# Ledger of designs, part 3: VHH binders against Protein FAM237B (FAM237B)

Target 1, 88 residues: Protein FAM237B (FAM237B), of Homo sapiens (Human) (a0a1b0gvd1)
Amino acid sequence: DFEFQKGVLASISPGITKDIDLQCWKACSLTLIDLKELKIEHNVDAFWNFMLFLQKSQRPGHYNVFLNIAQDFWDMYVDCLLSRSHGM

## First folded at step 14 (VHH)

Design u1 (from t3 with S31R)
Fold by ESMFold2, fold request of step 19:
Structure u1 (fold): chain B 88 residues (1-88), chain A 121 residues (1-121)
Amino acid sequence: as target 1 above (88 residues)
Amino acid sequence: QWQLVESGGGLVQAGGSLRLSCTASGFTFSRYRMGWYRQTAGNEREWVAFIYTGGTTTYADSVKGRFTISRDNAKNTVYLQMNSLKPEDTAVYYCAAKTYVLGSVTSYDYWGQGTPVTVSS
């Protein structure tokens, strides 16, 4: 569900949910599963369940991993968003 | 004041290799996605490769399998290993630090001055 996906990032940046491009969101989620070789099912909900797990984990270092993946996702997502706003 | 300084460009024969380096200062290097772009005369800059803060790498289709981006956070340096060079790779290569504020489209874009690469037939 897209609402819970947005909720994962909204706790660290409330404005993040304001104007989401779903195509870019889904594409970047799936791409990061592949590029980081995550051992999860290859679907968008699985990616965000994994992110939620890292965010709420009490294990040392998991929150830092969450933040790193979140930043990578956001950079990739915004590039996608801006490329679609051009006539490219 | 931030700075990005490229080096390693030059003249090389087709099929050859070059290694570009870019040393950064004035910002927290490990927090920035680093990349390489290239530009030929009369054309817009073309994205070549990124290395993300989490270590993920991405490449333009035209360079996949031939170019490798890497970084050394201890030396504030990003590299581009360029193998199997073709005349079409001739361009000015620019180092960039490009990161968006999480949750925003506000960006930090830092650019080097460029290092020219010429690949001869």
Scores: ipSAE 0.585, ipTM 0.805, lowest interface PAE 0.8, mean pLDDT 88
Fold by ESMFold2, look of step 14:
Structure u1 (fold): chain B 88 residues (1-88), chain A 121 residues (1-121)
Amino acid sequence: as target 1 above (88 residues)
Amino acid sequence: QWQLVESGGGLVQAGGSLRLSCTASGFTFSRYRMGWYRQTAGNEREWVAFIYTGGTTTYADSVKGRFTISRDNAKNTVYLQMNSLKPEDTAVYYCAAKTYVLGSVTSYDYWGQGTPVTVSS
Protein backbone atom coordinates (compact mmCIF):
# COMPACT_ATOMS: atom_id res chain seq x y z
CA ASP B 1 0.00 0.00 0.00
CA PHE B 2 1.30 3.39 -1.06
CA GLU B 3 0.20 5.19 2.15
CA PHE B 4 2.18 2.59 4.11
CA GLN B 5 5.22 3.15 1.88
CA LYS B 6 5.16 6.93 2.38
CA GLY B 7 4.77 6.38 6.11
CA VAL B 8 8.10 4.56 6.30
CA LEU B 9 9.98 7.71 5.21
CA ALA B 10 7.68 10.19 6.95
CA SER B 11 9.15 9.17 10.32
CA ILE B 12 12.44 10.84 9.33
CA SER B 13 10.99 13.57 7.07
CA PRO B 14 7.44 14.61 8.00
CA GLY B 15 7.11 16.79 4.86
CA ILE B 16 7.31 13.77 2.56
CA THR B 17 3.47 13.70 2.19
CA LYS B 18 3.61 16.19 -0.72
CA ASP B 19 2.63 15.25 -4.27
CA ILE B 20 4.46 12.02 -5.06
CA ASP B 21 5.14 10.83 -8.59
CA LEU B 22 4.09 7.17 -8.45
CA GLN B 23 5.99 6.20 -11.59
CA CYS B 24 9.27 7.47 -10.15
CA TRP B 25 8.50 5.99 -6.72
CA LYS B 26 7.86 2.52 -8.14
CA ALA B 27 10.78 2.63 -10.57
CA CYS B 28 13.31 3.71 -7.93
CA SER B 29 12.06 1.11 -5.44
CA LEU B 30 12.50 -1.72 -7.95
CA THR B 31 15.82 -0.35 -9.20
CA LEU B 32 17.27 -0.42 -5.68
CA ILE B 33 16.24 -4.06 -5.23
CA ASP B 34 18.22 -4.84 -8.39
CA LEU B 35 21.26 -2.63 -7.79
CA LYS B 36 21.73 -3.66 -4.17
CA GLU B 37 20.82 -7.30 -4.94
CA LEU B 38 18.46 -7.43 -1.99
CA LYS B 39 17.29 -10.90 -0.95
CA ILE B 40 13.59 -10.06 -1.09
CA GLU B 41 10.65 -10.52 -3.46
CA HIS B 42 10.99 -8.32 -6.52
CA ASN B 43 8.12 -5.92 -5.94
CA VAL B 44 7.60 -2.47 -4.46
CA ASP B 45 5.74 -3.61 -1.35
CA ALA B 46 8.55 -6.02 -0.50
CA PHE B 47 11.10 -3.19 -0.74
CA TRP B 48 9.17 -1.01 1.69
CA ASN B 49 8.48 -3.88 4.09
CA PHE B 50 12.25 -4.45 4.12
CA MET B 51 12.81 -0.73 4.79
CA LEU B 52 10.31 -0.82 7.66
CA PHE B 53 12.04 -3.89 9.10
CA LEU B 54 15.39 -2.06 9.06
CA GLN B 55 13.85 1.07 10.58
CA LYS B 56 12.23 -0.74 13.50
CA SER B 57 14.94 -3.35 14.06
CA GLN B 58 16.85 -3.20 17.33
CA ARG B 59 19.87 -4.98 15.83
CA PRO B 60 23.02 -2.83 15.71
CA GLY B 61 23.61 -1.16 12.36
CA HIS B 62 20.17 -1.76 10.84
CA TYR B 63 19.06 1.83 11.36
CA ASN B 64 22.22 3.11 9.68
CA VAL B 65 21.54 0.83 6.69
CA PHE B 66 17.95 2.13 6.62
CA LEU B 67 19.13 5.75 6.55
CA ASN B 68 21.66 5.07 3.77
CA ILE B 69 19.11 3.33 1.56
CA ALA B 70 16.50 6.01 2.29
CA GLN B 71 18.91 8.75 1.20
CA ASP B 72 19.91 6.79 -1.90
CA PHE B 73 16.25 6.25 -2.75
CA TRP B 74 15.42 9.93 -2.31
CA ASP B 75 18.34 11.07 -4.45
CA MET B 76 17.24 8.71 -7.24
CA TYR B 77 13.62 9.73 -6.85
CA VAL B 78 14.29 13.46 -7.10
CA ASP B 79 16.51 12.90 -10.15
CA CYS B 80 13.60 11.00 -11.72
CA LEU B 81 11.18 13.83 -10.86
CA LEU B 82 13.43 16.46 -12.42
CA SER B 83 13.92 14.36 -15.55
CA ARG B 84 10.14 14.02 -16.00
CA SER B 85 9.58 17.74 -15.32
CA HIS B 86 11.97 18.59 -18.17
CA GLY B 87 10.00 16.27 -20.42
CA MET B 88 6.73 18.13 -20.00
CA GLN A 1 34.92 26.15 2.86
CA TRP A 2 34.36 23.01 0.79
CA GLN A 3 36.66 21.96 -2.06
CA LEU A 4 36.66 19.31 -4.81
CA VAL A 5 39.88 18.87 -6.83
CA GLU A 6 40.00 16.68 -9.93
CA SER A 7 43.13 15.16 -11.39
CA GLY A 8 44.23 12.49 -13.88
CA GLY A 9 42.98 14.01 -17.12
CA GLY A 10 45.04 14.20 -20.29
CA LEU A 11 45.55 13.00 -23.84
CA VAL A 12 45.08 9.32 -24.65
CA GLN A 13 44.64 7.23 -27.80
CA ALA A 14 41.34 5.54 -28.60
CA GLY A 15 41.10 2.18 -26.87
CA GLY A 16 43.26 3.44 -24.00
CA SER A 17 42.54 4.01 -20.34
CA LEU A 18 42.65 6.84 -17.81
CA ARG A 19 41.87 7.04 -14.12
CA LEU A 20 40.39 10.28 -12.82
CA SER A 21 40.56 11.17 -9.11
CA CYS A 22 38.65 13.75 -7.09
CA THR A 23 39.69 14.64 -3.54
CA ALA A 24 37.22 16.34 -1.24
CA SER A 25 37.60 18.57 1.82
CA GLY A 26 35.44 20.83 3.99
CA PHE A 27 32.43 18.50 4.27
CA THR A 28 31.65 14.99 5.55
CA PHE A 29 32.56 13.08 2.39
CA SER A 30 30.96 9.76 3.41
CA ARG A 31 27.49 11.37 3.66
CA TYR A 32 27.38 12.59 0.06
CA ARG A 33 26.49 10.92 -3.22
CA MET A 34 29.52 11.52 -5.46
CA GLY A 35 29.50 11.67 -9.21
CA TRP A 36 31.13 12.56 -12.48
CA TYR A 37 29.75 14.74 -15.23
CA ARG A 38 31.28 15.78 -18.55
CA GLN A 39 30.87 18.67 -20.95
CA THR A 40 31.82 19.20 -24.58
CA ALA A 41 32.05 22.63 -26.18
CA GLY A 42 28.65 24.12 -26.95
CA ASN A 43 26.72 21.47 -25.06
CA GLU A 44 25.16 21.11 -21.63
CA ARG A 45 27.00 19.20 -18.92
CA GLU A 46 25.90 15.56 -18.96
CA TRP A 47 25.82 12.99 -16.19
CA VAL A 48 28.29 10.09 -16.40
CA ALA A 49 28.13 8.15 -13.14
CA PHE A 50 27.13 8.27 -9.47
CA ILE A 51 28.29 6.37 -6.44
CA TYR A 52 25.81 6.61 -3.58
CA THR A 53 26.48 6.74 0.15
CA GLY A 54 25.50 3.07 0.48
CA GLY A 55 27.89 2.07 -2.32
CA THR A 56 25.31 1.68 -5.10
CA THR A 57 26.64 2.74 -8.54
CA THR A 58 24.79 4.00 -11.60
CA TYR A 59 26.05 4.82 -15.08
CA ALA A 60 24.93 6.58 -18.22
CA ASP A 61 24.20 4.10 -21.03
CA SER A 62 27.03 5.53 -23.15
CA VAL A 63 29.67 4.45 -20.60
CA LYS A 64 28.24 1.25 -19.10
CA GLY A 65 30.75 -1.59 -19.19
CA ARG A 66 33.66 0.76 -19.94
CA PHE A 67 33.72 3.09 -16.91
CA THR A 68 33.79 2.18 -13.21
CA ILE A 69 33.17 4.65 -10.39
CA SER A 70 34.50 3.91 -6.91
CA ARG A 71 35.16 5.74 -3.66
CA ASP A 72 37.60 5.59 -0.76
CA ASN A 73 35.99 7.29 2.23
CA ALA A 74 39.23 7.10 4.24
CA LYS A 75 40.97 9.23 1.59
CA ASN A 76 37.94 11.45 0.82
CA THR A 77 38.43 10.47 -2.81
CA VAL A 78 36.18 9.32 -5.65
CA TYR A 79 37.61 7.70 -8.79
CA LEU A 80 36.50 7.17 -12.37
CA GLN A 81 38.31 4.34 -14.15
CA MET A 82 37.79 4.90 -17.88
CA ASN A 83 38.60 1.98 -20.18
CA SER A 84 38.11 1.41 -23.92
CA LEU A 85 38.05 5.15 -24.49
CA LYS A 86 36.48 6.54 -27.66
CA PRO A 87 36.92 9.95 -29.33
CA GLU A 88 33.31 10.66 -28.25
CA ASP A 89 34.50 10.57 -24.61
CA THR A 90 36.52 13.76 -25.20
CA ALA A 91 35.25 16.34 -22.71
CA VAL A 92 36.00 18.28 -19.55
CA TYR A 93 35.16 15.95 -16.66
CA TYR A 94 33.72 17.41 -13.45
CA CYS A 95 33.54 15.86 -10.01
CA ALA A 96 30.36 16.59 -8.08
CA ALA A 97 28.93 16.03 -4.63
CA LYS A 98 25.19 16.16 -5.06
CA THR A 99 22.47 15.12 -2.66
CA TYR A 100 18.94 16.21 -1.76
CA VAL A 101 17.46 16.98 1.64
CA LEU A 102 15.28 13.97 2.41
CA GLY A 103 11.66 14.84 1.65
CA SER A 104 12.42 17.91 -0.48
CA VAL A 105 14.04 18.98 -3.74
CA THR A 106 16.47 21.26 -1.91
CA SER A 107 19.95 20.16 -2.94
CA TYR A 108 23.53 20.38 -1.75
CA ASP A 109 25.66 20.86 -4.88
CA TYR A 110 29.45 21.02 -4.81
CA TRP A 111 31.44 21.08 -8.06
CA GLY A 112 35.07 20.82 -9.03
CA GLN A 113 36.75 23.00 -11.68
CA GLY A 114 37.07 20.13 -14.15
CA THR A 115 39.86 18.09 -15.70
CA PRO A 116 40.12 17.89 -19.50
CA VAL A 117 40.26 14.53 -21.27
CA THR A 118 41.11 14.22 -24.97
CA VAL A 119 40.79 10.92 -26.79
CA SER A 120 42.60 10.83 -30.17
CA SER A 121 41.62 8.51 -33.02
Scores: ipSAE 0.572, ipTM 0.806, lowest interface PAE 0.8, mean pLDDT 88
Fold by OpenDDE, last read:
Structure u1 (fold): chain B 88 residues (1-88), chain A 121 residues (1-121)
Amino acid sequence: as target 1 above (88 residues)
Amino acid sequence: QWQLVESGGGLVQAGGSLRLSCTASGFTFSRYRMGWYRQTAGNEREWVAFIYTGGTTTYADSVKGRFTISRDNAKNTVYLQMNSLKPEDTAVYYCAAKTYVLGSVTSYDYWGQGTPVTVSS
């Protein structure tokens, strides 16, 4: 559910109110699974379920991990949009 | 007023190691994606490694397993540990900082002047 995924980032990224490019959104989600070698299913839903888990976890350090991944996701997402805008 | 200053380049034999450093000033270092690029005369500049603000790293296929990018936000410094160097790694290495404008699909890039790396066979 895409609206669920947007909801995960809504509290930390003001840019989430904009129209989302689904291609970039999906690509960046999957790329982060690979780059961080996350031990989850390799699909967009699994990534965002994992993000939600970290966000709501009461275990020390998990929220910081959530914030770091969220920051990197947004940076990568913007990079993707910029590349598309330049025809790259 | 911003500045990026690379250091650590030089001559090294194939199979050797070098550690490059890039020190930033004049901007909030921790809010930038940092990266290394390299360029040889007559060729386009190519990306080598990125470290995002949140710490995620990514590498060009040609350097995976040999190079490691890291950052020390307290020192405003990004590093590139280069192991198992090859002659084809010879290039001028450039440090770059990239930040993103929230609410806009816009970014800014800052570049250093570069540090030369020569790997002899």
Scores: ipSAE 0.797, ipTM 0.899, lowest interface PAE 0.5, mean pLDDT 92
Fold by OpenDDE, last read:
Structure u1 (fold): chain B 88 residues (1-88), chain A 121 residues (1-121)
Amino acid sequence: as target 1 above (88 residues)
Amino acid sequence: QWQLVESGGGLVQAGGSLRLSCTASGFTFSRYRMGWYRQTAGNEREWVAFIYTGGTTTYADSVKGRFTISRDNAKNTVYLQMNSLKPEDTAVYYCAAKTYVLGSVTSYDYWGQGTPVTVSS
């Protein structure tokens, strides 16, 4: 559910109300699974379920991990959009 | 005024190691993706490694397993540890800082002056 995924990220970036590029969104989600070697299923839903888990966790440090991954996702997502806008 | 200053370049034999440093000033270092690029005369600049704002790292295929990027936000410094160097790694290495605005598709880039690395066979 894409709307659910946007809701998770909206907690730190409320301005993501505009149209989302699904290709960049999916690619960045999967790339982060690989780069961070996350022990989850290799799909977009699993990534954002994991993000929600971290966000809602009461364990010390999990929320900071969530914030860091969310920030990296946004950085990568913006890079993807900019590269496509330039025809790269 | 913002500034990025690279250091650590030089001459090294194939198989050797170098550690590059890039110290930033004039901007909030912790809010930037830091990266290393390299360029040879007459060629386009190519990316080498990134460390994103949240700490995730990524590498060009040509340097994976040999190079390591890291950052020390307290020192406003990004590092590039280069091991198992090859002649084809010879280039001028540039550090770059890129910041993103949450909720906006905008970015800003800063570049250093570069530090030369020469790997002899």
Scores: ipSAE 0.806, ipTM 0.904, lowest interface PAE 0.5, mean pLDDT 92
Fold by ESMFold2, last read:
Structure u1 (fold): chain B 88 residues (1-88), chain A 121 residues (1-121)
Amino acid sequence: as target 1 above (88 residues)
Amino acid sequence: QWQLVESGGGLVQAGGSLRLSCTASGFTFSRYRMGWYRQTAGNEREWVAFIYTGGTTTYADSVKGRFTISRDNAKNTVYLQMNSLKPEDTAVYYCAAKTYVLGSVTSYDYWGQGTPVTVSS
């Protein structure tokens, strides 16, 4: 379901889907479940299914929650990439 | 020119509360992740709390449940509400702003000058 996961995030950061670091992707997905105290299974697929649900929901405010979490995921993911790069 | 100015520090008895503020200028505050750090004499800075641009918060284990970080983007200000203070919380508290250049792997860190907090028994 990695292709699905990339599709969800591409709507807010088109460049993110190029050369993805799977370690950072998994770590940030699981960390957000914990930090946001999401009531879902503690795995990557569950996180992104939840994100898609928010993105496609017709309930008021769900899209804004999606955008906030997606932005935080992106920020955490970039931090993870920078931490794995030397001299940058 | 960017600036981060902390305020709200002082002397308080154990069990008491303080609210720290950090006001930013010279950059687009809403695009920055914000954090609070603290330092005692002779030691390295210790991370305390962090708030992402989308509102996600995280805390060091030593302050979890007692401290709350929040932000008001309209006032360019990040806050640290400190409750149930202990003598071990005595330190100089620093505000930090973190960002990156979109489409790049580079990042930027800005630091304030610090506000002293003393918790007495």
Scores: ipSAE 0.208, ipTM 0.605, lowest interface PAE 3.7, mean pLDDT 82
Fold by ESMFold2, fold request of step 19:
Structure u1 (fold): chain B 88 residues (1-88), chain A 121 residues (1-121)
Amino acid sequence: as target 1 above (88 residues)
Amino acid sequence: QWQLVESGGGLVQAGGSLRLSCTASGFTFSRYRMGWYRQTAGNEREWVAFIYTGGTTTYADSVKGRFTISRDNAKNTVYLQMNSLKPEDTAVYYCAAKTYVLGSVTSYDYWGQGTPVTVSS
């Protein structure tokens, strides 16, 4: 559910949900599962459920891990978005 | 005032190794994705590798298995270990800090001066 996924980041950056490129969003989500070797199902909803868990966890350090992964995701996502606009 | 200073470039024979270093100041290094780019005469600057804030690494296909990017946040330094060098790796190598503001396409882009690498037959 894409609306759920957007909600995870919108809580820390209002407006993040505008004009999302679904292809880049899905590709970057799956790529981070692989690159960070996350022990979750290999699908986009699983990634964002994991992100929500980290965001809401009361355990020390989990929120910092959430912020780091969110920043990494966003950097990959924007690179994807901008690369699709190049070619002319 | 930010600064990125590369070092470690030079002349090396094909099959050899070099380690590039890039030391940062004037920004919060641990919050930035760091990378290396390279440029040959007459061509656009091309991406080589990134190391993300959480330590995840990505590489251009042409260097996978030969180059390794790493970072030491305590030293504000990013490294590029280049092994099995080929004449095609000859270029000026640039260190970069490239991160987007979360939720935005606004970026922080910092570049070093470049360090030349020549790989001879």
Scores: ipSAE 0.596, ipTM 0.812, lowest interface PAE 0.9, mean pLDDT 88
Fold by OpenDDE, look of step 16:
Structure u1 (fold): chain B 88 residues (1-88), chain A 121 residues (1-121)
Amino acid sequence: as target 1 above (88 residues)
Amino acid sequence: QWQLVESGGGLVQAGGSLRLSCTASGFTFSRYRMGWYRQTAGNEREWVAFIYTGGTTTYADSVKGRFTISRDNAKNTVYLQMNSLKPEDTAVYYCAAKTYVLGSVTSYDYWGQGTPVTVSS
């Protein structure tokens, strides 16, 4: 559910209302699972459920982790978009 | 105005180590993805390692397990620890900074002048 996933980022990224490139979105989600060695299922839904968990967590530091991952995700996502659009 | 200055390059024997540094000025370092690229004469510049603003790191397959990228935001510096160097690592290494605004495709990027690394057999 990409609408749900967009909703997770919407609070920090109003521009996420734009259409999602599904390929880049999925790829970056999965890539972050691997790069950060997240102890979750290796699928896009698990990643964004994890992100939601961090976002809503009352534990100190979790929100900062959420922000960091969200920022990294967006950077990767835009990199992916631009690479595809420029044929790189 | 912005500036990226690399240092730490030089001549090293195969199997040796080098540590590159890149110091930034003139922009908000902590908001930029920092990365290292390398280039040899006649070839395209290739990415080596990135460290994103949130701290995530990624490496080209050719350097995984040998190179480590890190950053010190307090010093506006990104580092590349290069271990187990090989002759094929010989290149000019460039520091690069790139930032995106969340929710936007607008980007800004800067490049250093490069520092040469030569790995002899």
Scores: ipSAE 0.639, ipTM 0.838, lowest interface PAE 0.8, mean pLDDT 92
Fold by ESMFold2, last read:
Structure u1 (fold): chain B 88 residues (1-88), chain A 121 residues (1-121)
Amino acid sequence: as target 1 above (88 residues)
Amino acid sequence: QWQLVESGGGLVQAGGSLRLSCTASGFTFSRYRMGWYRQTAGNEREWVAFIYTGGTTTYADSVKGRFTISRDNAKNTVYLQMNSLKPEDTAVYYCAAKTYVLGSVTSYDYWGQGTPVTVSS
């Protein structure tokens, strides 16, 4: 569920829900599973379930991991978004 | 207020190696995606590599397998290990700190002054 996925990041930045490019969102989610070698199912919902788990975990360090992956995702997503505006 | 200072550039024979360093100050280094770009006269800067805040690395096809980007957050330093150098790698190499505000397309872009690398045939 895309609304669920957006909600995971909304607590960090409420404006994140504006006019999302779904193609870039999905592509970057899947790419991060590969690049970080996450041991989860290779699909977008699995990635965001994992992100929610880290965000809500009470174990020390998990929230920092969540923040790092969220920042990496966002940097990759915006690069994708901007590149689609040029050469598309 | 902020600084990026590169070092390690120079002249090297084809097939040789160089290690570039870039030391940062004036911003929270560990929260920035760091990268290397290169530029030849009359051309746009070409992306070479990124190292993301979480440690993930990405490379341009032209350098993959030969270059390795790394970072040491304790020293506020990013490195580019360049192996198997080719004359085509001759350029001015620039260190960059590039990240977007989460939820925004607003970016923080900081650039070094560049360090020249010449690879002779």
Scores: ipSAE 0.597, ipTM 0.813, lowest interface PAE 0.8, mean pLDDT 88
Fold by ESMFold2, look of step 16:
Order: sequence, then structure tokens, then C-alpha cells
Structure u1 (fold): chain B 88 residues (1-88), chain A 121 residues (1-121)
Amino acid sequence: as target 1 above (88 residues)
Amino acid sequence: QWQLVESGGGLVQAGGSLRLSCTASGFTFSRYRMGWYRQTAGNEREWVAFIYTGGTTTYADSVKGRFTISRDNAKNTVYLQMNSLKPEDTAVYYCAAKTYVLGSVTSYDYWGQGTPVTVSS
């Protein structure tokens, strides 16, 4: 569910929901599962469920891990977005 | 204000190894995706590797398996370990800090002055 996925990130950047490129969103989600070797199902919903878990976890350090992965995701996503628009 | 200072470049024989360092100041290093680029005279800079704030690494196909990027946030330093060097790796290597504002396409882009690497046969 894309609305759920956007909601996870919108809690720390409320304006993030506008003009999302679905292709780049899905590709970057799946790429991060691979690159970080996450032990979850290889699908986009699984990635964002994991992100929500980290965000809401009461264990120390999990929120920092969430923020780091969110920033990594965003950097990859924007690179993807700009490469598809032929802009640099 | 801000500064990126590369070091570790030099002359090395083909098949050899070299380790580049880049020390940052004037910004919060741990919040930036760090990377290495390289450039030969008359050509555009070529991306080599990124290391993301969460530790994820990515590499250009031409260096994958031979180069390793790493970072030490406590020392504000990013490294590029270059193994199995080839003459075609000869270039000026630039350190870069490049990160987008979360939720935005606004970017922060900082560049070093470069460190020359020559790989001889």
C-alpha cells in the first residue's frame, strides 16, 4: 500500500507526499533491501513495514537507524528521479 | 568555512594498491553521503563510489571488486582503498559530499581540490 509507505516518511517530512515517482520509489525500496542485506521479504511493503518498526521502536538506537535508512533512501530516490527527467 | 582535503595520491605500479583519505570540516560529516569521483584531462568527472549516511556503499562497474569505500564518522574522514590498480585508473581523484534535503530535491554539494593518482606499467 503506497499510502501507508508514504505515511511512514511523512511523519518526519510532511511535504514528502507530493509528486512521488512510483517507479523510483519501488526500485529504491527494493535496492536498499539488497544493499543492506535486510532479512525481510523482497518486496516494497516489507521494506516499509520494517521502517515503521524502527521508527516506532522503544529500543535505543532504532530511531537513528530509521533516520539513516530514510536519508539513504531519499538520496537514492532523488538520484533516480533526476536521471529519469534527463536533468542534472 | 567548509573544507574537504584529499590525501594519499601518488605514483604506483600496475597491480599495486593505494589508499586515499578525505578529511572534512565545517559541516556535520555524519549527515552527508560521501563519494569519490575521478577525472582525466579534457573529460568530465566520472563517479567512482558513494558511501551513504547509513553505511550503504555503491560502486561504478569499472571499479567494483577492486575498490572499497569506507568512512569513520568520529574522524570526519572517508577512505578509498584501491587494489589491483590499472593504468586506466590514472586520474585526479576528488572527494565529494552530496546529500539531498529529506523530502526535497534541494542538495548540498561540497568538493575537494583533488589528489593525483598515476598508475604506471
Scores: ipSAE 0.581, ipTM 0.801, lowest interface PAE 0.9, mean pLDDT 88

Design u1 (from t3 with S31R)
Fold by OpenDDE, look of step 14:
Structure u1 (fold): chain B 88 residues (1-88), chain A 121 residues (1-121)
Amino acid sequence: as target 1 above (88 residues)
Amino acid sequence: QWQLVESGGGLVQAGGSLRLSCTASGFTFSRYRMGWYRQTAGNEREWVAFIYTGGTTTYADSVKGRFTISRDNAKNTVYLQMNSLKPEDTAVYYCAAKTYVLGSVTSYDYWGQGTPVTVSS
């Protein structure tokens, strides 16, 4: 459910209401699972469920982790968009 | 005004190591993805490694396992530890900073002047 996933990110990125590039969105989600060595299932839903968990967690440090991953996701996602659209 | 200054380049034998540094000024370093690129004469510039604002790192396949990118936000510096260097790593290495705003595709890019790395056989 990409609307759900967008909802998770929307808490810090209200501009995410635009249509997403599905390919870049999926690719970046999965890539971050690997690069961050997240101990979750290797699928997009698991990634965003994990993100939601961090976002809502009351445990110290989890929200900061959420913010860091969210920022990295967005950076990667936009990189992907620009690379696909502009070859850069 | 913004500035990126690379250092650490030089001549090294194959199998050797170098550590590049890039010090930034004139912008909010911690909000930028930092990266290293390299370019040889007559060829296109290629990305080598990125370190994102949240600390995630990624590497070109050609340097995975040999190069390590890191950053020190307190020093506004990004590093590239290059181990097991090969002749094909010879190039001018450029530091780059790029920032995106969450929810926006607007970006800002800064580039250093480059530092040369020569790996001899």
Scores: ipSAE 0.688, ipTM 0.858, lowest interface PAE 0.7, mean pLDDT 92
Fold by OpenDDE, last read:
Structure u1 (fold): chain B 88 residues (1-88), chain A 121 residues (1-121)
Amino acid sequence: as target 1 above (88 residues)
Amino acid sequence: QWQLVESGGGLVQAGGSLRLSCTASGFTFSRYRMGWYRQTAGNEREWVAFIYTGGTTTYADSVKGRFTISRDNAKNTVYLQMNSLKPEDTAVYYCAAKTYVLGSVTSYDYWGQGTPVTVSS
């Protein structure tokens, strides 16, 4: 559910309400699973379910982890868009 | 008034190590993706390593397992630990800072003047 995923990130990045490039979105989600060695299924839904879990968790530190991952996702996502815009 | 100042470059033998530092001023360091690029004469700059705002790191294939990027936001400094250096790593290494504008597909980059690294065989 792409709209669900947007909702998760929208809490920290209002810019995500803009039209989303699905290809970059998916790629960045999967890339972060790898780069951070997340112990989840290697798919986009699993990533964002994990993000939701962190966001809603009452455990200390989980929200900060969520914020860090979300920030990195946004950085990567914009990089992806810019790269594609430049034909790279 | 922003500035990026690299240091730590120099001459090293193959198999040796160097640690590069890049100290930033004039902008909110913690809000930037920091990275290292390298360039040789006549060639385009190539990315070496990034450390994103949230701390995730990524590396070019050519340096994976040998280089480590890290940051100290309190010191406004990003580091590049370079181990197992090869002659092919010889280049001018540039520090770069990149920030992103929310709601827009725009970014802004700062660049240092570079620090030379020479790896002799």
Scores: ipSAE 0.801, ipTM 0.903, lowest interface PAE 0.5, mean pLDDT 92
Fold by OpenDDE, fold request of step 19:
Structure u1 (fold): chain B 88 residues (1-88), chain A 121 residues (1-121)
Amino acid sequence: as target 1 above (88 residues)
Amino acid sequence: QWQLVESGGGLVQAGGSLRLSCTASGFTFSRYRMGWYRQTAGNEREWVAFIYTGGTTTYADSVKGRFTISRDNAKNTVYLQMNSLKPEDTAVYYCAAKTYVLGSVTSYDYWGQGTPVTVSS
């Protein structure tokens, strides 16, 4: 559910409600699983379920982890869009 | 008046190590992706390593396992620990800062003047 995924990130970035490039969105989600060595299934849904888990967790530190990953996701997502705009 | 100042470059023997530093001023360091690039004469500048604002790191395949990027936001400094250096790592290394506008496809880049690294055989 792509709309669900957008909802998770929208909590920290209202601008995400704009049109999303699905290819970059998926690629960045999977890349972050690898780069951060997340112990989850290697698919987009698992990533965003994990993000939701962190966001809603009452355990200390989880929200900070959520924020860090969300920030990195946005950076990578913008990089992806910019790269595609230059034919890369 | 923003500035990025690299340091730590120099001559080193193959198999040796260097630690590059890049100190930023004039902008909110913690909001920037920091990275290292390198360039040789007559060639395009290539990315070496990034550390995103949230701390995620990524490396070019040619340096994975040998280089480590890190940042100290309190010191406005990004580092590149280079181990097991090879002659092919010889280049001018540039520090770069990139910031993103949340919710917009907008970025802003700063570059340092570069620090030369020479790895001899």
Scores: ipSAE 0.795, ipTM 0.899, lowest interface PAE 0.5, mean pLDDT 92
Fold by OpenDDE, fold request of step 19:
Structure u1 (fold): chain B 88 residues (1-88), chain A 121 residues (1-121)
Amino acid sequence: as target 1 above (88 residues)
Amino acid sequence: QWQLVESGGGLVQAGGSLRLSCTASGFTFSRYRMGWYRQTAGNEREWVAFIYTGGTTTYADSVKGRFTISRDNAKNTVYLQMNSLKPEDTAVYYCAAKTYVLGSVTSYDYWGQGTPVTVSS
């Protein structure tokens, strides 16, 4: 559910409420699974379920991991949008 | 008064190693994606490696397994360890810093002056 995914990220970035490019959103989610070698299913839902898990975890360090991945996701997402705007 | 200063370039034989450094000043280093690009005369600048704000790294296919990017936020420095160098790696290497605004499709870029790397066969 895309709205659920937005909700997870919106907890640290309320500005995400604007229209989202689904192609960039999906691509960045899957790319982060690969780059970080996450031991989860290779799909968008699994990525954001994992993000939710980290966000709500009471284990020390998990929230910081969540913040770092969320920040990197946004950085990559913006890069994707900008590259598309330039025809790349 | 932002500044990026690269160092570590030079002449090396094929199969050799170099370690590039880029030291930043005048901005909050930890809030920036850091990266390396390279360019040869008459060609477009190409990306080599990025280390995102949260620490995730990514590499161009041509350097995967040979180059490693890392950062030390306490020293405002990003590094590029280059192993198993090839003549094709010969170029001017540029350090770049990019920052993003959460919830907004905006970014800002800073560039260094570049450091030359020459790999001889």
Scores: ipSAE 0.810, ipTM 0.907, lowest interface PAE 0.5, mean pLDDT 92
Fold by ESMFold2, last read:
Structure u1 (fold): chain B 88 residues (1-88), chain A 121 residues (1-121)
Amino acid sequence: as target 1 above (88 residues)
Amino acid sequence: QWQLVESGGGLVQAGGSLRLSCTASGFTFSRYRMGWYRQTAGNEREWVAFIYTGGTTTYADSVKGRFTISRDNAKNTVYLQMNSLKPEDTAVYYCAAKTYVLGSVTSYDYWGQGTPVTVSS
């Protein structure tokens, strides 16, 4: 669910839990599945389960991959958020 | 302190190809989403493409299938390969580094000086 999804990022930025635009959040999650060609179900919960797996993995490099995808997600999300604020 | 230097612009015939380069210094290149924008006289800058820190790419509809953005973090360089060029692609092309602080709308924005591209019919 959405509360679980926000929780995945809250560990690196607790302020993320404030007012979130759900349309942008969902769209950017699904877009990253496509763009990164992730081998997961094409739904938002699957994306954030994958992100949690990377975040908690003990394999070397997985946390860095998590941070990279999280940053990519946030950049897309904020662009989406700002475009909606300007009537886009 | 920071610098973005574009190169590779010029005059090319419609249907031709051109490769733009942008070399960065003065900031940690690998931490930034890099992009290309373009601007014609009298108009606002138009987003063309982004390449994200993890290598994901996105494109404006007008260039999809014709342009390819790539990056080489070892050389602090981002590229724009422009194929099947049209006269409508004529513009000054700008390299940009644009990233938001995670959890915030606070941004880091760095811009190059631009490299002109002219596509003749």
Scores: ipSAE 0.619, ipTM 0.816, lowest interface PAE 0.8, mean pLDDT 88

